# Ledger of designs, part 26: VH-VL binders against GTPase-activating protein BEM2/IPL2 (BEM2)

Target 1, 199 residues: GTPase-activating protein BEM2/IPL2 (BEM2), of Saccharomyces cerevisiae (p39960r1967to2165)
Amino acid sequence: VPLEDVCERENTLIPTIVVKLLEEIELRGLDEVGLYRIPGSIGSINALKNAFDEEGATDNSFTLEDDRWFEVNAIAGCFKMYLRELPDSLFSHAMVNDFTDLAIKYKAHAMVNEEYKRMMNELLQKLPTCYYQTLKRIVFHLNKVHQHVVNNKMDASNLAIVFSMSFINQEDLANSMGSRLGAVQTILQDFIKNPNDYF
Below, E stands for the ipSAE of ESMFold2; O stands for the ipSAE of OpenDDE; V2 stands for 0.75 times the mean of E and O plus 0.25 times the DockQ between their complexes.

## First folded at step 15 (VH-VL; framework fv_disitamab)

Design r6 (from q1 with heavy chain N57K; at its last look DockQ between E and O 0.82; V2 from the best seeds 0.00; counts 0 for: pae E 6.2 > 2)
Fold by OpenDDE, look of step 15:
Structure r6 (fold): chain C 199 residues (1-199), chain A 118 residues (1-118), chain B 105 residues (1-105)
Amino acid sequence: as target 1 above (199 residues)
Amino acid sequence: EVQLVQSGAEVKKPGATVKISCKVSGYTFTDYYIHWVQQAPGKGLEWMGRINPDSGKTYYNQKFKDKATITADKSTDTAYMELSSLRSEDTAVYFCARGDYEDWFDPWGQGTLVTVSS
Amino acid sequence: DIQMTQSPSSVSASVGDRVTITCKASQTIDSYVAWYQQKPGKAPKLLIYDASSLQSGVPSRFSGSGSGTDFTLTISSLQPEDFATYYCQQYWSYTFGGGTKVEIK
């Protein structure tokens, strides 16, 4: 289901599942060694996803403290899987190439940092509201994870690598050059390190 | 013991359709992905796609998106791959394999040879 | 997509030789790399996962190393049963290397 449809259905700016998962991870997973790098079992992820599909969207009392997905990696894995299963990139299908083109140009030293930031902000402001807000929430979450690097060993670079695949949909990935994925990693790394520069 | 057992060799004519099965045992079917891999004669391995047996959600290599259809039957612990509009180029051994989330393949099925000839 | 360039495509070696196989990813992929061994008429067998973790039951003469874009499989002392084809794989998008056939010199 497209992100916009989910937000519309829920009357939210961010999908409820994203909010719930990230809150739980922030509660008990920030210091987990290899957070997001070490995936949970697909069995646990499936169990969590099913439970959320049944109860999480309609019941605000839904908790993620359950023996079935006690390991935070299951929750983290569920979040990653959710993003990967979205039909569109969080940069939106229409704009993902604009984002990556900008990053590629910047990496090629075709522009200065201030110009890059300015143009990146312009692109971000063109995103649909649900995309922008969801992206913002995720970036700040990853920044928090990055801040706990001493314990979890996941810095902005690692996190950018881990999440890069979640920011390119299947079709775009299949048609994209390796440089596109690299560009996404560059963008995410910068966002994670400096979220206030962009959001 | 974890095992993936595939259906037997198939011989088909061009334009035909074939459906290969992969039955699993020794673990909970819905706890792992099932992947499919093509290996043409004398060639390397090429990933075709995967299925989450629990949700039925599939993920395909773009190259095989119009060629292969992957399904799963939870009641029989069996995954399937259907190949349509068969051509001589589709002649290959096809493997199923188990995989966890964002993980490697282990174990593998024994492979199924599909031969397409006029 | 992510490409895995595997080299060499073939290598002739003798029992006791050190054999090194390399895979280069077109993109940084951390340690999401596995190595497989395949013998004629058989299914691939997992040797190494997470770039450097030895699968249970695999002889210690096999080892994997690397991170980011460059990965290596090493057989420290080739045994008769090691003559086979080896494949690297990244399991983000599950791309395989082209394979390396280890043959008897």
Scores: ipSAE 0.717, ipTM 0.887, lowest interface PAE 0.8, mean pLDDT 93
Fold by ESMFold2, look of step 15:
Structure r6 (fold): chain C 199 residues (1-199), chain A 118 residues (1-118), chain B 105 residues (1-105)
Amino acid sequence: as target 1 above (199 residues)
Amino acid sequence: EVQLVQSGAEVKKPGATVKISCKVSGYTFTDYYIHWVQQAPGKGLEWMGRINPDSGKTYYNQKFKDKATITADKSTDTAYMELSSLRSEDTAVYFCARGDYEDWFDPWGQGTLVTVSS
Amino acid sequence: DIQMTQSPSSVSASVGDRVTITCKASQTIDSYVAWYQQKPGKAPKLLIYDASSLQSGVPSRFSGSGSGTDFTLTISSLQPEDFATYYCQQYWSYTFGGGTKVEIK
């Protein structure tokens, strides 16, 4: 289901599943060594996803404070799988090349950092509201994970690497999309390190 | 004992379709991805795609998106890969393999040789 | 896709030799690297996962190292059963190196 349709149906700015998964990780997962890098079991991830599909969509009181969901890496894995399975990436299909072209130009030293930030902010302002708000929520979450690096060993660079495939979908990957994937990594690392410059 | 057992070798004419099976045993089918890998004669390994057997969701290498269709049947613990519009360059051994989330492949099926000729 | 450039394409070596095989990723992939051994007519066999972790049942003469972009498989003392083709794999987006055939000198 498209992100916009979920937000419209729920009358929210951010999908409820995203908010609930991130809140639980922020509650009890920020100090887990290798958070987001060490995978949860696919069986636990599937079970959680199925519970959201069957229970969480219709029950406002559905919570992750349940003995079934004790494995924080399964919660983190479910979140990553949700992003990967979106039909459109958080940069949107319409704009993903605009974002990545800007980062490629910056990486090639064809513009200075201040110009890059200005133009990136212009692109962010063009995103639909639910894309922007969901991206903002995720970036501030990952900044919190980054701030716990002494315990979890996951700094902004690590998180940008891990999440780069989650932010660009299959259709937007072309033959030899290595440069665009690297561009996504550059964008995410800067967002995670400096969220207040963008959001 | 974890096993992935593939269907036998196939000989096909150009333009035909083939469907390769991969039956699993020794573990819960829906707890792991099933991946598919091509190896042309005398060549290296190339990843084709994967399926989550629980949801049926697939992810393909763009090169094979229009060639391969990956499915799974939970009632028989069997994954399938169908290759359409076969050409001589599709002659290869095709492997299925088990992988957890963002993991390596272990174990592999024994491979299925598909030969496309005249 | 992330390219894995594997070197050398082949190695001629004798029993007892030390063999080193390298893979270079086109971008940083942390430690998402596995190494496989494949003998003719057989499926690949997992040797190393997570760049340096030895799979259960694999002899300790096999070792892996590296992080980021540069990865190495080392066979410290070749045995007759080690003559095979070796592949690196990045399992972030699932690409393989071109392979290294280890042959008897």
Scores: ipSAE 0.113, ipTM 0.694, lowest interface PAE 6.2, mean pLDDT 87
ESMFold2 (binder alone), look of step 15: mean pLDDT 93; pTM 0.950

## First folded at step 16 (VH-VL; framework fv_disitamab)

Design s1 (from r4 with heavy chain D103E; at its last look DockQ between E and O 0.87; V2 from the best seeds 0.00; counts 0 for: pae E 3.8 > 2)
Fold by ESMFold2, look of step 16:
Structure s1 (fold): chain C 199 residues (1-199), chain A 118 residues (1-118), chain B 105 residues (1-105)
Amino acid sequence: as target 1 above (199 residues)
Amino acid sequence: EVQLVQSGAEVKKPGATVKISCKVSGYTFTDYYIHWVQQAPGKGLEWMGRINPDSGNTYYNQKFKDKATITADKSTDTAYMELSSLRSEDTAVYFCARGDYEEWFDPWGQGTLVTVSS
Amino acid sequence: DIQMTQSPSSVSASVGDRVTITCKASQDIDSYVAWYQQKPGKAPKLLIYDASSLQSGVPSRFSGSGSGTDFTLTISSLQPEDFATYYCQQYWSYTFGGGTKVEIK
């Protein structure tokens, strides 16, 4: 289901599933060693997604505090799968090449940092509101994970690498010579380290 | 003991269809992906796609998305891969393999040789 | 897609030799790398996962190293049963290296 459709049906700026998953990770998981890198099990992830499809759809009071969702890595895995299964990545199909081309030029030293930030901010302002707000919520979440690196061992660089596959669709990955995935990593690392420069 | 047992070798003519089965035992079928891998004669390994047997969701190598159709039957703990419009270039051994989330493949099925010849 | 460039394509070696096989990813993939051994007519067998973790039941003469883009499989003292083809794999999008055939010299 497209992100826009979910937000319209819920009358929200960020999908409810994203908010609930991130809130639970922020409450219980920020100190989990290898958060987002150590996989959860597919069985646990499937059970959680099925519960959201059945219970969450009928009751907005549905919560992840229940003992069934005990494993933080299953919650983290569910979130990563949700992002990867979106029909359109959060950079949008229309703009993903604009984002990644900018980062490729920056990586090639064809642009100074101040101009890169300015142009990146211009691109962010062109995103549809639900894309922008969801991306913002995720970036500040990952910054918070980064701030807990002493315990969880997941700094901004690690998180950018691990999440890069969640921000590139199947077509762009298949057609990429590797440069676009590396560009996504560069963008995400900078967002996670410096969220207030962009959001 | 975890096992993935594949259907037997097939000999087909160009244009035909083949459906390979991969029956699992020794674990909960819906707790792992089932992957499919092609190995042409004298060639290396090439990943074709995977299925989440619980949801039926698939993810394909773009090279094979119009050639292969991967399905799963939870009632028989069996995954399938159907190859359509067979050509001589499709002659290969096809493996199924088990993999959890963001994991390597272990174990593998024994392989199914599909031979396409006029 | 993420390319895995494996080298060499083949190695001619004797029993007791140290064999080193390398694999380079086209971009940083952390440690999402596995190594497989395949003997003729058989399914691949997992040797190494997470770049350096030895699978249960695999002899300790096998080791893996690396992270990011450059990965290595080492056989410290080649045994007769080790003559096979070896593949690296990244398991984010499931690309295999081209393989390295280890043959008797």
Scores: ipSAE 0.352, ipTM 0.770, lowest interface PAE 3.8, mean pLDDT 88
Fold by OpenDDE, look of step 16:
Structure s1 (fold): chain C 199 residues (1-199), chain A 118 residues (1-118), chain B 105 residues (1-105)
Amino acid sequence: as target 1 above (199 residues)
Amino acid sequence: EVQLVQSGAEVKKPGATVKISCKVSGYTFTDYYIHWVQQAPGKGLEWMGRINPDSGNTYYNQKFKDKATITADKSTDTAYMELSSLRSEDTAVYFCARGDYEEWFDPWGQGTLVTVSS
Amino acid sequence: DIQMTQSPSSVSASVGDRVTITCKASQDIDSYVAWYQQKPGKAPKLLIYDASSLQSGVPSRFSGSGSGTDFTLTISSLQPEDFATYYCQQYWSYTFGGGTKVEIK
């Protein structure tokens, strides 16, 4: 289901599942060694997803305080899987190439940092509201994870690598050149390090 | 013991369709992905796609998106791959394999030879 | 997509030889690499996962190393049963290397 449809259905700016998963990870997972790098089990992830689909979509009383979710990596894995299964990139299908083109140009030293930030901000402002808000929430979450690098050993670079595959839909990934995947990593790394420069 | 057992060899005419099965045992079917891999005669391994047996969600190699359809039946612990519009180039051994989230393949099925000839 | 360039495509060796196989990824894939052994008419067998972790039951003469873009499988002392084809794989998007056939010299 497209991100916009989910937000419309829920009457939210960010999917409820994203909010709940990230809140739980921030609560008990920020210091987990290898957070997001170490995957959860599909069995646990499926169980969590099913539980949320049954209770969480319509009832705000759904909590992740369940012994079945003891492993925070299952929660983290569920979040990554959710992003990967989205039909659209969080940069939106229409704009993902604009974002990556900009990053590629910047990496080629064809523009200065201030110009890159300016142009990136312009692109971000063109995103649909649900995409912008969801992206913002995720970036600030990953920034928090980055801040706990002393314990979790996951810096902005590591996180950018881990999430690069989750920020492009399956079709785009299949058609993407290596340079575009690298561009996504560059974008994410900058966002994670300096979220206030972009959001 | 964890096992993946595939259906037997198939001989088909060009333009036909074939459906290969992969039955699992020794573990909970919905706890792992099922992947499919093609190996043409004398050639290397090529990943085709995977399915989450619990949700039915699939992920395909772009090369095979119009060739292969992957499904799963939770009631029989069996995954399937259907190949459509068969050509001589589709002659190959096809493997199913178990994989966890963002992980390697283990174990593998024994493979199924599909021969396409006039 | 992520490409895995495997080299060499074939190698002739004798029993007792040290054999090294390399895979280069088109981008940084951390340690998400596995190595498989395949004998004629058989399914691939997992040898190494997470670039350097030895699968249970696999002889210690097999080892894996590398992180990022460059990965290596090493057979420290080749045994008669090791003549086979070997494949690397990244499991971000599950692409395989082209394979390396280890043959008797």
Scores: ipSAE 0.737, ipTM 0.893, lowest interface PAE 0.7, mean pLDDT 93
ESMFold2 (binder alone), look of step 16: mean pLDDT 94; pTM 0.953

Design s2 (from r4 with light chain Q27Y; at its last fold request DockQ between E and O 0.88; V2 from the best seeds 0.00; counts 0 for: pae E 3.7 > 2)
Fold by ESMFold2, look of step 16:
Structure s2 (fold): chain C 199 residues (1-199), chain A 118 residues (1-118), chain B 105 residues (1-105)
Amino acid sequence: as target 1 above (199 residues)
Amino acid sequence: EVQLVQSGAEVKKPGATVKISCKVSGYTFTDYYIHWVQQAPGKGLEWMGRINPDSGNTYYNQKFKDKATITADKSTDTAYMELSSLRSEDTAVYFCARGDYEDWFDPWGQGTLVTVSS
Amino acid sequence: DIQMTQSPSSVSASVGDRVTITCKASYDIDSYVAWYQQKPGKAPKLLIYDASSLQSGVPSRFSGSGSGTDFTLTISSLQPEDFATYYCQQYWSYTFGGGTKVEIK
């Protein structure tokens, strides 16, 4: 389901499933070694997704503080799977090439850092509100994960590598020989290390 | 013991459709993805797509998204892959394989040879 | 997509030889690499997962190493049953290397 449709249906700026998954990871998962790198089981992820579809849709007080959801890697895996299954990336279908072209130009040393940040901020301001707010929530979450790197071993670089695949669809990945993937990694790493520069 | 047993070899004419089955046993069918892999004669392995048997959600390699349709039947613990509009280039062995989330493939089915000839 | 460049494409070797096969990823894939052995007419068989973890039942002469973009499969002392084709795989988006055929010299 498109992100805008979910937010409209829920009357929210950020999908409820995203907020609840991230809150639970922030509550008890930030120190888990290999968070987001070590996968959860599909069986646990399916159960969690089904609970959101059946219980979360009818109970606004639905929470993940439940013995059923003890596997932090399943919660993290569910979040990654949710992003991967979105029909459109959080940079939006219309703008994903604008974001990645800017980062490619910056990586090629064709632009100074101040210009890059200015233009990146301009692109962010063009995103629909639900894309921007959801992206912001995720970036600040990943910054928190990065801050716990001593215990979890997942710094901004590692997180950017893992999450770049959630921000580029299969078609763009197949067509780019990796340059678009590297561009997304550059964007995400900078967002995660310096979220206040952008959000 | 975990097993993936595929349907037998098929010979088809160009333009036909074929549906390959992959029946699993020895584990809970809905706890793993089923992946499909093509191997053309004398060539390497190429991933085609996967299905979550619980939800029915699929994810395809762009190359095969208009060629292959992957489905699962939870009542019979069987995954299927249908290949449409067959051409001679589709002649290959097709494997199913089990994989968890972001995991390697283990075990594999025995493979199904599909031969497309006029 | 994440390209896996496997080399060499073939190796002529004798029983007892040490054989090394390499894969290079076009993107940092951490340790999300598996290695498979395939004999003619058979399905691939998992040897190594997570770049260096040996699958149960696989002889200890097989080992894997690497992280990031550069990965190696090593057969320390080649046996007659090891003449086969070997494939690396990255399992974030599921691409395989081109394969390495290990042949009798």
Scores: ipSAE 0.509, ipTM 0.834, lowest interface PAE 2.7, mean pLDDT 89
Fold by OpenDDE, fold request of step 20:
Structure s2 (fold): chain C 199 residues (1-199), chain A 118 residues (1-118), chain B 105 residues (1-105)
Amino acid sequence: as target 1 above (199 residues)
Amino acid sequence: EVQLVQSGAEVKKPGATVKISCKVSGYTFTDYYIHWVQQAPGKGLEWMGRINPDSGNTYYNQKFKDKATITADKSTDTAYMELSSLRSEDTAVYFCARGDYEDWFDPWGQGTLVTVSS
Amino acid sequence: DIQMTQSPSSVSASVGDRVTITCKASYDIDSYVAWYQQKPGKAPKLLIYDASSLQSGVPSRFSGSGSGTDFTLTISSLQPEDFATYYCQQYWSYTFGGGTKVEIK
């Protein structure tokens, strides 16, 4: 289901499942070694996903305290899977190439950092609200994870690599020889390191 | 013991459709992905797609998105792959394999030979 | 997609030889790499996962190394049963290398 449809249905700016998963990870998972690098078991992820689907993510009685996903990596895996299964990149299908082209240009030293940030900000402002808000929430979350690198061993570079697959659609991935993925990694790394420069 | 047992060899004519099965045992069917891999005669391995048997969610190699349809039946612990509009180039051994989330393949089915000839 | 460039495509070796197979990813894939052995008429068999972890039951003469983009499978002392085709794989998008056939010299 497209992100916009989810947000519209829920009357939210960010999918409730994303909010709940990230809150839980922030609550008990920030210091987990290899957070997001070490995937959870698909069995646990399925259990969690089913719980959301059956009980409703918007149900206030729903809790993420359950033996079936006591490992935070199950929650983290659920989140990664959710992003991967979105039909579109969080950069939006319409704009993902604009973002990556900008990053590629920047990496090629065709522009200075200040210009890159300015142009990136302009692109971000063009995103649909739900995409922008969701992306912002995720970036700040990953920044928190990065801040706990001493314990979790996941810095902005690691996180950017791990999440790069979740920020590119299948078509672009299929046509990519790594340049687009590399560009996404560059973007995410910068976002994660300095979220306030962009959001 | 974890096992993946595939259906027998198939011989089809061009334009036909074939559906091969992969029955699992020794573990909970919905706890792992089922992947499908193509191997043409004398060639290497090529990933085709996977299914989450629990949700039915599929992920395809774009090369095979219009060729293969992957399904799963939880009631029989069986995954299926249907190949449509068969051509001679589709002649190959097809493997199913178990895989966890973002993980390697283990174990593998024994493979199913599909031969397409006029 | 993420390309896995495997080399060499074939290697002739003798029993007791050290054999090295390399795989280069077109994108940084951390350690999400597995190595498989396949014998004629058989399904692939997992040897190494997470780039360097030896699968249970696999002889210790097999080892994997690498991270990021460059990966290596090593057979320290080739045995008669090791003559087969080997494949690397990344399991972010599940692409395989082209394979390496280890043949008797």
Scores: ipSAE 0.818, ipTM 0.918, lowest interface PAE 0.6, mean pLDDT 94
ESMFold2 (binder alone), look of step 16: mean pLDDT 93; pTM 0.953
OpenDDE, look of step 16: ipSAE 0.806; ipTM 0.913
ESMFold2, fold request of step 20: ipSAE 0.360, 0.410, 0.378; ipTM 0.778, 0.802, 0.788
ESMFold2 (binder alone), fold request of step 20: mean pLDDT 93, 93, 93; pTM 0.952, 0.952, 0.951
OpenDDE, fold request of step 20: ipSAE 0.816, 0.815; ipTM 0.919, 0.917

Design s3 (from r4 with heavy chain N57K, light chain S93D; at its last look DockQ between E and O 0.03; V2 from the best seeds 0.00; counts 0 for: pae O 12.9 > 2, placed apart)
Fold by OpenDDE, look of step 16:
Structure s3 (fold): chain C 199 residues (1-199), chain A 118 residues (1-118), chain B 105 residues (1-105)
Amino acid sequence: as target 1 above (199 residues)
Amino acid sequence: EVQLVQSGAEVKKPGATVKISCKVSGYTFTDYYIHWVQQAPGKGLEWMGRINPDSGKTYYNQKFKDKATITADKSTDTAYMELSSLRSEDTAVYFCARGDYEDWFDPWGQGTLVTVSS
Amino acid sequence: DIQMTQSPSSVSASVGDRVTITCKASQDIDSYVAWYQQKPGKAPKLLIYDASSLQSGVPSRFSGSGSGTDFTLTISSLQPEDFATYYCQQYWDYTFGGGTKVEIK
């Protein structure tokens, strides 16, 4: 289901499941060594996903504060899975190439930092509201994870690498060149390190 | 062209320390991880650790955490690996490699042979 | 730690043969697998990344497949220059397979 459809259905700016997952991770997992890098139990991840699919994130009976989800890496894994299963990139299918082209040019030192930031902000402002808000929420979440690097050992670079393929849908990944994935990584790393420069 | 050029072969006595270098060119040094890999004679590849040249942060294979120290010098675009308390078992070719985007290794340095003998 | 079990350890083949090498991961690692070729006295060379993506400049006779726990490298028609040792690697936490030496029959 497209992100916009989810948000419309829920009458939210961010999918409820994203909010719930990230809040729980922030509550229990910020100091977890290798958060998002170390995979959770596949069984637990699938169980959580199934529970979410059956009960719905908006159902009051669904909670992440459940003894069944004792492993925070399962929650983290479920979140990664959720992103991978989105039909569109969080940069939107229409704009993902614009974002990555900009990053590629910047990495090639074809522009100064200030120009890059300005242009990036212009692109971000063109995103649909649900994409922008969801992206923002995730970036700030990852920034929090980065801030706990002393404990979790996951800096912005690590997180950017881990999430680079999760920010692109499977279809786009199949068609993407390595340079595009690298560009996504670069973008995410910078967003995670300096979220206030962009959001 | 992206290149990783390593320092030359080393011969050391047991208990000694050796530091090998990996100089990069053709790309921005701080944009990629540098990995180190050990290959004992006639054996397979074993990952030792990595460094983020930008932050200086390292991550090690537990097997090598007390053996190897990885560093990077941004001013010279060079990564280093120091091996301490050398033993005969440390005799191997050591490779540096660039962590390319999604963490696969490309390209590799040409390797540095470290021989530890009495 | 994630283990990569590579098989076979060696294979004897002739030019033109189809060669298949497999790696099994101890846990689900999605598609975070690369394959390398190494010739004697040389550094490894990247062939495949993300389990099935062919590296630029690598001949199309090389292909990779798999996801989750089971991965395969295939050489559709072995060429003289393909006699070498091949390694799989997962880059979730960077474990290599034990290697497969492809030798002349």
Scores: ipSAE 0.000, ipTM 0.515, lowest interface PAE 12.9, mean pLDDT 89
Fold by ESMFold2, look of step 16:
Structure s3 (fold): chain C 199 residues (1-199), chain A 118 residues (1-118), chain B 105 residues (1-105)
Amino acid sequence: as target 1 above (199 residues)
Amino acid sequence: EVQLVQSGAEVKKPGATVKISCKVSGYTFTDYYIHWVQQAPGKGLEWMGRINPDSGKTYYNQKFKDKATITADKSTDTAYMELSSLRSEDTAVYFCARGDYEDWFDPWGQGTLVTVSS
Amino acid sequence: DIQMTQSPSSVSASVGDRVTITCKASQDIDSYVAWYQQKPGKAPKLLIYDASSLQSGVPSRFSGSGSGTDFTLTISSLQPEDFATYYCQQYWDYTFGGGTKVEIK
């Protein structure tokens, strides 16, 4: 289901599943060594996804504070899988090339950092509200993970590498010469390190 | 103990369709992805796509999106890959393989040779 | 897609030789690399995962190293059963290197 349809159906700015997954990771997972890099099992991820589909749709009190969900890496994996399975990337299909083209030009030294940040902010302002708000929530979450790097060993660079495939689908990747994934990593690293510059 | 057993070799004419099976045993079918990999004669390995057997959700290499259809049957612990509109260039060995989330492939099926000739 | 450039394409070696195979990724992939061995007419077999972790049952003469973009597979002392083709794989979007055939001199 498209991100906009989920937010409209729920009457929310951010999908409920995203909020609940990120809140649980922030509650008890920020110090886990290798968070987001060490994978959870598909079996646990499938069980969690199915519980959201069945219980979360009918019971607003559904929570991840349950013995079934003790494995933080399964919660993290479920979040990454949710992003990967969106029919449209968080940069949106309409704008993903605009975002990545900008970062490619910056990496090629075709513009200075001040100009890059200005133009990136202009692009962010053009995103549909639910894309922007969901992206913002994720970036501030990953900044929190980055701030716990002493314990979890996952800094902004590591997180940008790990999440790059979650922020762009393979259809959009196939239309590029491979440079767009590196561009996504550049964008994400800067967002995670400097979220207040953009959000 | 963990095994992926594929259906036997196929000889097809151009334009035909083939459906290759991959039956698993020794583990819970819905706990892992099933991936499919092509190896043309004398060539290397090329990933074609995967399926989450629990949800049926698929993810394809764009090169093969219009050629291959991957499915799974939870009642028989079997994954399938159907190749349509076969051409001589589709002559290859096709492997299924098991993979966890964001992981490597282990184990692999024994491979299924599909020969397309007229 | 992430390209994996594997070299050499083939190597001719004798039993007891040290063999080194390299793969270079088109972008930083951390340690998300596996190495496989494939003998003629057989399915690939996992040797190394996570760039340097040895799979259970694989002889200790096999080792992997690297992170980021540059990765190597080393066979410290080649045995008769090691004559095969070797492939690296990155498992972000599942591309393979072109393969390295190790054959008897």
Scores: ipSAE 0.376, ipTM 0.784, lowest interface PAE 4.0, mean pLDDT 89
ESMFold2 (binder alone), look of step 16: mean pLDDT 94; pTM 0.955

